# VHH binders against o26223: the designs that were tried, part 141

Target 1, 191 residues: o26223
Amino acid sequence: MKLLWTSQHIKVTVHIDGKVSKMDVLEAIKTRRSIRKYQDREVPEELIDKILDAAMCGPSAVDERPWHFIVVRNREMLEKIPEVHPYGAMVKDAPVAIIVCCDSSLEKIPGFWVQDCSIASQNILLAAHSLGLGAVWTGVYPLEDRVEGIRRLFSIPEHVIPFSVIPLGYPAENPGTRDLFDPDRIHLEKW
Below, E stands for the ipSAE of ESMFold2; O stands for the ipSAE of OpenDDE; V2 stands for 0.75 times the mean of E and O plus 0.25 times the DockQ between their complexes.

## First folded at step 9 (VHH)

Design s47 (framework vhh_lunsekimig_d3)
Fold by ESMFold2-Fast, scan of step 9:
Structure s47 (fold): chain B 191 residues (1-191), chain A 121 residues (1-121)
Amino acid sequence: as target 1 above (191 residues)
Amino acid sequence: EVQLVESGGGVVQPGGSLRLSCAASGFTFDDYALYWYRQAAGIERELIASITRGGYTNYVDSVKGRFTISRDNSENTMYLQMNSLRAEDTGLYYCARAPFEEFVDYYFDYWGQGTLVTVSS
């Protein structure tokens, strides 16, 4: 595992819990890990608002921006997610989860809502990490049983498609970083 | 040591039935969703059925209504009841679970060794 620079090369300033912190964008991308263990500690609404603001700033096909978000803090509801989502066991232990949804009535170009919601999901993960939180993307679409289970559980209308469930909280684990750069996957000018 | 062990495969005539079992050990069974995959000669491995920890099931269209996936958390075992078997159901059947890694919905850390199902006259 390696980083190209240290934390002392941070160039971006972010406000966390009313205090100023810094994280370089490349550092955030390279050090973000899926976090599945959370402290028993509330996440302030202001941080959720900042994360959702970042989610909505992603590029969107023909600027259709079809995303809607459900913020779930209710413990009973969080505890029911693992019943419909096979990889969602950690959700019951998270203080909050965000469900990323597509409102199909906002779609302007067929099929690109998947890319739009993927971008929103990744922005949630990066924004959470930059704010000192941990999160994990658990997939919903295109798996029929998960889509139907989440729709039923949260009373999601027929024209709205649940895309991902992202639990988040203050991290209670540190899995470290990964060295994933593989130059054999880079082709110059031709395959 | 995490292990998944399939059993119950065999030779059966068209229209017959088989029950596959996947015995799990070395992990907390009811924390995981489990999957049955099929691999026929010359064909990519395909997802046949899944069961969540909450008991929700999903099937590919070709087996829906004929196959039933179930789990017994007290016995750490997952099953696939296969009815009205067809020649095209022939293949190696694998059970699988997912790891606790990055965006893990589409990556499986443990597979069984597979059990062969042959549907022939």
Scores: ipSAE 0.015, ipTM 0.190, lowest interface PAE 7.7, mean pLDDT 83

Design s48 (framework vhh_vobarilizumab_d1)
Fold by ESMFold2-Fast, scan of step 9:
Structure s48 (fold): chain B 191 residues (1-191), chain A 121 residues (1-121)
Amino acid sequence: as target 1 above (191 residues)
Amino acid sequence: EVQLVESGGGLVQPGGSLRLSCAASGFTVSSNYMAWYRQAPGKGRELVAGISSGGYTSYADSVKGRFTISRDNAKNTLYLQMNSLRPEDTAVYYCARGPWESYIDYYFDYWGQGTLVTVSS
């Protein structure tokens, strides 16, 4: 039995028979951290498929589900991302990145695609974490230069808007967990 | 918990060099976006140089080729090597940390107290 990843609250293990013990959903939410350093290990395609399945299961406005995803494994393409997103330099060191996009032709109600793609992005982060991977959301929209740079780099058509770039891999760092509960932000029955 | 302490400022002649240091505690500099900003008297705060967690660097056009941002992971310290200094480089220099969980990498949640650099004869 091997521990895939540990935190104060969570142990993710692989038994010698190949069976994986998974974290609870609340544990996944509370222990997920942004990860920007990755092991030099390939991420299996089946794990990417599971992550993208989870990404598409989020709620969307009027069930419009406007998201499309680009999976980038090509090192040359990953190395070009910092040229159009200079603060996303960790992407070049990741084994894979997912670009979350909105297909505006699928939009049923104006403007809610931002929430839809935010939900998809968060589900990618949570699903990756639950599978023993690390990931980080690097913002693209609404920064026009980044939107157009990513669009050109990945031949994204004009009706599709790149929203976020999410590098992921097996984590090479562990920042621990946070305690963020703040009761002063909770109002009972009135402001 | 998180602290940033700048040092290395001082008076220098035009054409001279200074190395600024930013000692970090409560986090790891190599795992965060880090930046140097400066503020001249009567001016707004401007970005001088940045370094990503992956080591990618960026510079303001006014300092490119003269300044170098770097870090020492063992000392958990950020540096700004400043060469060919000019009177217009006179400012208080601040180091800044981008928050770990930010999905916007240029936003800063912690700043140092600043260190004064004066370039004058």
Scores: ipSAE 0.472, ipTM 0.768, lowest interface PAE 1.3, mean pLDDT 85
Fold by OpenDDE, second read of step 10:
Structure s48 (fold): chain B 191 residues (1-191), chain A 121 residues (1-121)
Amino acid sequence: as target 1 above (191 residues)
Amino acid sequence: EVQLVESGGGLVQPGGSLRLSCAASGFTVSSNYMAWYRQAPGKGRELVAGISSGGYTSYADSVKGRFTISRDNAKNTLYLQMNSLRPEDTAVYYCARGPWESYIDYYFDYWGQGTLVTVSS
């Protein structure tokens, strides 16, 4: 059941041929929303590959690229994630989730991995949106209980830090777009 | 103090129209995401319509083409124009400020008391 959500400005039309309409980068950024409801529809592997490709295109500190990605499609595992992630309830309803992790052994400069994994996570969200999918960034790091929960659940090594869980699917909601521009947050030359 | 007060509910026949109002105080409606929700007896609360600070609107599929969300900035009031009402539209309608999106949370921070809409012949 193709739920076509029509917003005034964003027709997410999934073409029958699997081709998604091209979305420019500014449009993707401005119209992206967290999606927490998904259709009962599988996400093609091709789309996940494209999303992961995008995730790895972001910059990182001194090009350390510390990120790893766990792609989760197993229904049982998806259903277990909410048990260790109180705000990850929607994960159980998603056909797939990506867990973004940091391999600390790849760090060249300490601490920048958070920025690196954030960039990767954001690129996942933008890429997903541009491909007609809905996604949401559910934070894992730096909450210790969530980090440890995800670690145990997926048998993640100690030197690898789970950072975010991002469920993805064809959207079954349309929260609309936001105008978040605030000129009061812009300072010229100095504060 | 932030407050939302719904009004305009009532009994209407199928095919009829109602206009709900949500008077806001303590904040500016046009600067926030606002939404209408409804809850039918024995059912969960569901999104009906939303309007962003930028004026972008969204609707549940069940009400598309029939309902219109709008706002009057001068009155600091949110509206829901409901046309071609159906029995299945019977519910308590709530206005809410939000959703607010964060890394980990999705929430509405303020809700009205609700107004009952009954569609019956």
Scores: ipSAE 0.008, ipTM 0.246, lowest interface PAE 10.2, mean pLDDT 87

Design s49 (framework vhh_vobarilizumab_d1)
Fold by ESMFold2-Fast, scan of step 9:
Structure s49 (fold): chain B 191 residues (1-191), chain A 121 residues (1-121)
Amino acid sequence: as target 1 above (191 residues)
Amino acid sequence: EVQLVESGGGLVQPGGSLRLSCAASGFTVSDNYMAWYRQAPGKGRELVAYISSGGYTSYADSVKGRFTISRDNAKNTLYLQMNSLRPEDTAVYYCARGPFEAFIDYYFDYWGQGTLVTVSS
């Protein structure tokens, strides 16, 4: 696995009735949905590299950038993930999955790696969506059984913590859009 | 108020068939991620099948080719058609409505009471 792009803008261009449209950042955020059903199509390495570049561009606590990523394409390994992640059945059907990990030896401030890895995970989801792929975040940390299961399955060292498993592929489902804006959660000047 | 009520369980012989139903109220099954889970005596809960709001389905390897998940919009009901039943399928079966965007997959906002399926002579 090799990064092809460094700190590049990522845009999705779609041709509609002879017109070209782009997915801007706000549209990507608002239309991203969890996708659990994938086409039987390979995801090019170039797209994975763009997604991982985007993942590493998020902010991190005291610039510690503790994330490491495992890219899993091996069919037998993908089929074993549901054995240690009981609700991860969709991973078997995905052409590829990314495991987001924290290398605790890179941690500069205790506990903030969770926010760092959350930001990286969300960037993976948004980047995948912007590139015409679908993905879903399946939780690993802080569920001890899943953390240990994934660690064992992928030979992850004790100082590295698996945080999330994100299967991705070309989407084979198209869920409807959501509008979650709730003004009752916004307070002006004070609670 | 949101509720899920399972029915259709019972005693069947190996090789038999059953259709489980999950009647929903307070929401629309076609607009939500819906799943069937089962829990066998002395075992943990396992995902059997799910259906997305877009209608795409997934099955556990142990039931693939034998079970079919579906929904009826007019009845607002989720189904699990179970064919070629085996003693290993003996379990309490639950339907569940999931928050589709949850990144913690055991978090479900609503569960039914369950329906017992026993596959034995």
Scores: ipSAE 0.156, ipTM 0.550, lowest interface PAE 3.1, mean pLDDT 84

Design s5 (framework vhh_vobarilizumab_d1; at its last look DockQ between E and O 0.01; V2 from the best seeds 0.00; counts 0 for: pae E 14.9 > 2, grease 30.4 > 24.2, SAP .784 > .668, placed apart)
Fold by ESMFold2, look of step 11:
Structure s5 (fold): chain B 191 residues (1-191), chain A 121 residues (1-121)
Amino acid sequence: as target 1 above (191 residues)
Amino acid sequence: EVQLVESGGGLVQPGGSLRLSCAASGFTFSSYAMAWYRQAPGKGRELVAYISSGGYTSYADSVKGRFTISRDNAKNTLYLQMNSLRPEDTAVYYCARGPFESYIDYYFDYWGQGTLVTVSS
């Protein structure tokens, strides 16, 4: 991967699909869309490593960092996910999925693990987007049947809680961008 | 208040067809993902078909090629065309509202009362 610096300001540059790319963080946040159709193309392990590094950069309650990640590339396993997670039908068409989990033995403040794992999950989506990949967050927690189905399928122990399943790959669709800013949601000083 | 009202259920012979409708009110229909679920006697609810606000569709393996989900945003109506019906399709069918233009597709916050589909003989 090649990095570069500019005289106007400092940006991080990462290769995407063999080409040098720069993406401002605000641009990444505003242009990321849920992608549910993927090319028949492998995602290099190098990119998965970068995405997981980004996932672990998020803040957590009192730095508890309760997250664990399962990387799923096995075709048979990906095809089984919809049997226990019906809403995740697109997962079987993805070259890879990341399961975000909480290890409850790492909790330092009860109940904040949901925020912690949500932050990690969002970082996965943004990092994937910045690397030219598409992804979508499919929810597992707090739906009991989904939690237990995923736990059983991947042999996840009882003290570990599967939070989300995130399929990803090179996008085969382009839903376009949205302007979602709503000033009525902003309150100055008080409600 | 958000309302979802299903119609079009009934008794059908195996191999027959039915078209279910769901009339939606109380929200901007075109901005939300929508789904059909069903609940057979003695079983939990299962997802049958899903359609995003952008038109992406997904189906349970058991109904692929036989059922078609669609929406008419001008009439605030969700449809399920069911062809080649089997006894296993017997269930109460529910219309459900999914998330507003979101990458999180798993939350269905409003449900209809259901319409019964019986496939027998």
Scores: ipSAE 0.000, ipTM 0.117, lowest interface PAE 14.9, mean pLDDT 85
Fold by ESMFold2-Fast, scan of step 9:
Structure s5 (fold): chain B 191 residues (1-191), chain A 121 residues (1-121)
Amino acid sequence: as target 1 above (191 residues)
Amino acid sequence: EVQLVESGGGLVQPGGSLRLSCAASGFTFSSYAMAWYRQAPGKGRELVAYISSGGYTSYADSVKGRFTISRDNAKNTLYLQMNSLRPEDTAVYYCARGPFESYIDYYFDYWGQGTLVTVSS
């Protein structure tokens, strides 16, 4: 089946503490938290499509856009991820996971694909949050055992590098926030 | 200053139970993931149990079904309920604070002094 892609303007509404709220970009950035517990609820394909559209909108080094995505909904496959990702136990309980990959054949300059895939991963987290979902970035690259484990499990070609595994779903936990602003890290005009 | 103080260790016979506590101070406890690690004589440090700020828990295969991690955010206290203890559970148990919003899971940057658990006849 063909995923539905649109170029129209999308307005997003999220539920916060039982309230329906429109989340602006700064609010989304400041309130996003890693979510590792999910409700036993299906995530609509339309929401996954919106998240992946957002993932592909990030800046990319020399516009190489090397990202590919594997969407995993199959329960048996989700249950096997913790076997090759020791700290990915929450993935087996998620309704869906996205594997962010780099196709090295699309790379125009060495090494910048890591930044590209990091940007795509963060956009997935922010888009999920803005849509009322929770997600967590579980690191794969540059841990060689995890990279090869995920590659084998999902039949990923040798020229493609699995970068992150991001389970997502409707949140079943509500982690608190903290004030992260540190003015001592801001230097005016020089160090 | 971040401070973690463990208590509740001791000598117990195989099959017995112990409850470890960790009193936390110097940070917003409820916002951080917490964990219990252990180190047996002559071995490296092993992650035993993890709890996220939102209450997600995970366990080492060696302790699944026997140990339960929990937290009381109002009291800034982390717990480890240890049941059906075995001689191989003998170790110094450490309370640890996880990093806020890490994309590489289970790296821990602050540790307590540890509490000794000895499982022996």
Scores: ipSAE 0.590, ipTM 0.785, lowest interface PAE 1.3, mean pLDDT 88
Fold by OpenDDE, second read of step 10:
Structure s5 (fold): chain B 191 residues (1-191), chain A 121 residues (1-121)
Amino acid sequence: as target 1 above (191 residues)
Amino acid sequence: EVQLVESGGGLVQPGGSLRLSCAASGFTFSSYAMAWYRQAPGKGRELVAYISSGGYTSYADSVKGRFTISRDNAKNTLYLQMNSLRPEDTAVYYCARGPFESYIDYYFDYWGQGTLVTVSS
């Protein structure tokens, strides 16, 4: 039985009228795209709070929850991030960025913090999207130059590891939909 | 099969202009980020300009204000408008296809054969 996956074009109608229509989890996941262009519009603190709340709701190894978040709204600081993160050029154009960090002192099992911070980062992206914002994950760890650059820029202690920089804003681009489903990546019972 | 074919290269005097084109085929062009790279003699390949599927653009500092990357999705074509050319812009210019989504460096999986741009008096 060939499951004919009909690619339903989910039209993400971005309602401009401030009422963030609740999208379901699958819709959020499937329709989320990296957004690198933003409107000249401030993001309300209430939305950031909701995003951060979501960021902290993910699982972590043995519930270690090693994540910390730096919320950056200062224009000067946003403009400096691209100097240490060459592929983070869009950060200077965002009204706000969240830097996800790991406090290594909170690790209970070594190495799982990468997964923990990844989960937090992804939740930020999904939450942002569900709230009508655009965001992009810009990788910091494990690239040493970027890690140290962000560390210095934000005076991050040695035991704290910057993991990702996520600029956020109201979207000013529409990358369209994507289909990433690949049945060849699915194995039944064995490889 | 994915194909990228660059054109528009040539000899130009300092201060001159060129427009490069990259014809894309074999994939849904509008869904992919695209980029221009260049490689000068004896140097490594470097990113010149990037354009996302949504139209976000980024430039190397060395070409900022002089080069413009653009795309025509209807024609499956990527462009690089190069103005105020300098001898140091002499290189083989490559068109490259980027990923759908990436949180790391712009890794590109397909490249054209390149087109030579020579800026000389």
Scores: ipSAE 0.065, ipTM 0.548, lowest interface PAE 2.3, mean pLDDT 89
ESMFold2 (binder alone), look of step 11: mean pLDDT 87; pTM 0.873
OpenDDE, look of step 11: ipSAE 0.030; ipTM 0.291

Design s50 (framework vhh_vobarilizumab_d1)
Fold by ESMFold2-Fast, scan of step 9:
Structure s50 (fold): chain B 191 residues (1-191), chain A 121 residues (1-121)
Amino acid sequence: as target 1 above (191 residues)
Amino acid sequence: EVQLVESGGGLVQPGGSLRLSCAASGFTVSSNYMAWYRQAPGKGRELVAGISRGGYTDYADSVKGRFTISRDNAKNTLYLQMNSLRPEDTAVYYCARGPWEAFISYYFDYWGQGTLVTVSS
């Protein structure tokens, strides 16, 4: 990230491969979609670094920040993920995947690591979208077989819990936008 | 109203083929994760094949290379092409609708009535 003062107004400019990202936060949230088809195109390491920086910026219970990340680019390893994750078939065709993990030794409040890792996972999805990439959250925790399968594939220690597998790449599909606003779910002052 | 109606089941000899169809109404099959499950006599339900909104597919190890899941958006129909059928494929086959975003795969909110496939000589 590079901050530039360009006039009497403060202007924040983020450069990715020499390009400027101009998507605002509300736009990113409302237009992010799960992407399961990817171009045969490598994702630069600098974009992964920016995504992981964003992942670590999430709020965390008592600032425990228990997250660890595994970045998988090895084709043979990506091809093995569907063997232990039935709904991870798209991962085999992605150029890269991020495995979000919790180091339980860093946990200060029992159980809040789930919220912490959920926030990190969502930040990965939003950051990827803002950088022109597509991604999808594939669930691992709390499904015991998936947790143990992913642990074995990536030599994850017993005190570390794999939470999600997020394949990402340049999108090869453009799903439509949904109108998800439901005012009946908003209550003023009382239920 | 969301409905899923399976068809195409029947009696086939080992080595034969069948194509199952699942006609959907009240939603678009391309909008959700879609799956085929089966339940053999006296056994629990198991996932056979799934297809994501993006068209990526996954299969149970027992059917890989023999079964193909697909969909036809114009007909709003999900298919399961079953080749090289074996006696152990005998089961009631169910079509199921999964979530809009398929990161929790065991959650299915609508199921068809099922169609019986019997593989015997």
Scores: ipSAE 0.000, ipTM 0.189, lowest interface PAE 13.2, mean pLDDT 83

Design s51 (framework vhh_8pnl_2)
Fold by OpenDDE, second read of step 10:
Order: sequence, then structure tokens, then C-alpha cells
Structure s51 (fold): chain B 191 residues (1-191), chain A 120 residues (1-120)
Amino acid sequence: as target 1 above (191 residues)
Amino acid sequence: QGQLVESGGGLVQPGGSLRLSCADAGFTFSSYAMAWYRQAPGKERELVARIYSGGSTNYADFVKGRFTISRDNAKSTLYLQMNSLKPEDTAMYYCAARPFESYIDYDTYWGQGTRVTVSA
């Protein structure tokens, strides 16, 4: 299914305190939290499209863009993911999950696909947050049991590597904000 | 890996015009920044013009409005319209392609070149 995504300027409006406001990029980054509880509410396809568009906007090694995305809404499949993904317990409670994968045949330089898929995964999280959704990155690669579990469950070809599972939904929790700035991690000119 | 093939070079009189073409085979053409380079005998290879995927262009100082770089993504072809040619423009002209949205160093793909000779 060649999803013809037209690069439309995504106007992200978030409801903060009953007002529709635009979340700037710094705010999105600083206020994003892993969300593992979700409302019993469907996520519109339009929002998923925006999220996936964002996922594909990141840089990659030699612009190889090796990523593929499996969008999972089927309840039975969502409920099976925790069976092969121990950290994926919350996936069964989400209305939708995105599985980020790498097509190794698209890789131009070996090894950088992990960074590529990481960038895509992070963009999914930020985009979701900016749209008023909650999400969490559940790692699949490089844990072999998880990789093979997800592969079998979704009939993923051998040359395609599942990287992460990201459940999404309207948040049913508020973990609050945290300050993660650490000046001791900053080195000027040299270590 | 893709292949770049240049064409359009030849002998031309001073003040004349040439249009160079570079055909891309095997690349995702739209995902590459494209450029023309030239190398005169005994000189280093130098950038003539560059065009990004979005259509933005850069020109070397010696171009002075005489050359125009353009691309046709549908045809996977790069062009260099050269007007008001001078003897100093005599060189091998090379087509180059490189990814434009990469976070690492990458290799530039090169064509075999097309010779441009400007002589009375």
C-alpha cells in the first residue's frame, strides 16, 4: 500500500486548559513524558497520518530513510504484543500502536539504521505529544527475543527488522514535568 | 548504486552557448543535491553550481549570471545552461550527486564528465 503522503504544512494545535494553542518545539521536547495509560477513546486517522509524516522528516545516514511503519489497530493483535514484548504491557490498553521497522535492503551504510529508526521513533513521540496524545517508546531491538517475537506476530520479512513499538492514545495519566538539565554533563572545548 | 551520465559538451566559440545534461540512473533523484563541477588542465576541480532538492541554487563567483543550473525530477535529469562562454571556461564538466539530508559524511557520486572547449 503506497501511502501517497503529500507533505502538508502540519498545523499542530493542542488543547491546553480548554484553549487551542500551538505548541512550540522546545515546549514539546521539554514537556513530553512517557504515557502508559490511555483513555477509552479512538485516535483519528488524521492524527496518525500527521505523526507518520513527522516520523519521516528526520535525517538519516546518507538519507537512506530505511524506516517502515506498521500501524496496528486490531484489538487482538494489540493484546498479543505483550506476550512477546514484556515491556509492552500497556500496548493492550492503547487504541493504536506504531511499529517502527528497518528495511535492511535500503541501508546504504551498515549500522546507522539504528540511529535512523531512533530519530523516527523520537519524532513520533514528539509529534504525538504536540497533538495532545500520549505515547511511549518500548524497545524491541536489539533484544533478540523481542525482535523475533514481533517478527513472527506480524509476519515481518527476514530482511526487515522491528525496532520499536510505540503505543499511542489520549492520555489517562499526567506524570508531570521534570527538570533533566545537568550542567555536569556539559564540557567546554574539551572533556 | 546509481550512474550519472553527462552530455552536451563540445567545441564552441567565445560568446557561444552550451547546454549540459546529466542523466541519473538508479538514484532517488529527488533525494539528492546535485551539482556541476569543472576541471581544467593543470587545475583543481572546482564547483560551478549546486541545486538542492527544494530548488535553491548556489553559483561560483566566476559564473556571474552566465550559467543556470536546473533540475527535472520527473526526468531525473540535471541541466547546466551556459551562456556567454569564455576561453577560461574550457574544462571537463562533471555532474555530481550527494544526499542532502544526511547526518554523516557521505560519498559523492560522479559522472564521467563531458568536455567543453571554448576557442576561436
Scores: ipSAE 0.101, ipTM 0.508, lowest interface PAE 2.0, mean pLDDT 88
Fold by ESMFold2-Fast, scan of step 9:
Structure s51 (fold): chain B 191 residues (1-191), chain A 120 residues (1-120)
Amino acid sequence: as target 1 above (191 residues)
Amino acid sequence: QGQLVESGGGLVQPGGSLRLSCADAGFTFSSYAMAWYRQAPGKERELVARIYSGGSTNYADFVKGRFTISRDNAKSTLYLQMNSLKPEDTAMYYCAARPFESYIDYDTYWGQGTRVTVSA
């Protein structure tokens, strides 16, 4: 994300370069799959900026928007994530990862930050997919060993809670699509 | 929680064929990605083939064109058709189930394995 200030007013301009996705919303939701294998190819900064913009556009409890994001491109740091996240082995092979965090000082209503950070995480997955990338949500919260491991590794302050680690890149696997519609889970008028 | 049980292994001559089966015992089979792995004695376990819940497949380069993975969701059974077998295919073959869209990973669900020996 690049920001530019103007002199007339307090005005922040988001500087994002690149094309908007041609995939419609329903297509993106239905065809998104977890991707754990990535091409050895860099993801442009402009695409990460678009993904983070989308991440911040989700609904939030009392509009508290408690999310903060760490963008990790440093290979040495990516290679250390599996040491503190046992099932995050694919992260070391990704060109970039986003760590979704909650800043508890921004919380206006207790406990809803989990839903807020879940929404931000899903928006990252959908935005990545719509831009031709693959990503996977690897869970951190509420597993305390993972929370503390990620906190120590990225120097995250105590009032900030790492929620998820999302590696992303150009996909090197194609799991296809799923047919998950189950009408037995839909109840009309009453249970 | 269920258990995976492999069958169909055996001794076969080079160029022969075998069909492996993996039966689910009470598992939510249709929602999982299923895979075949193999491990020769003293070697690392390696992915042979994967089939996703929607039916799309992925194969290791060393089996492309020779092995075919398939699933029958109604019977909760995974298959591996192995053709043109080579001595280097000799290994224990393991069935694996992964909740591929899970945002929290623990352990891959493994079967106990079935032995395939390719020799004269």
Scores: ipSAE 0.509, ipTM 0.755, lowest interface PAE 1.3, mean pLDDT 86

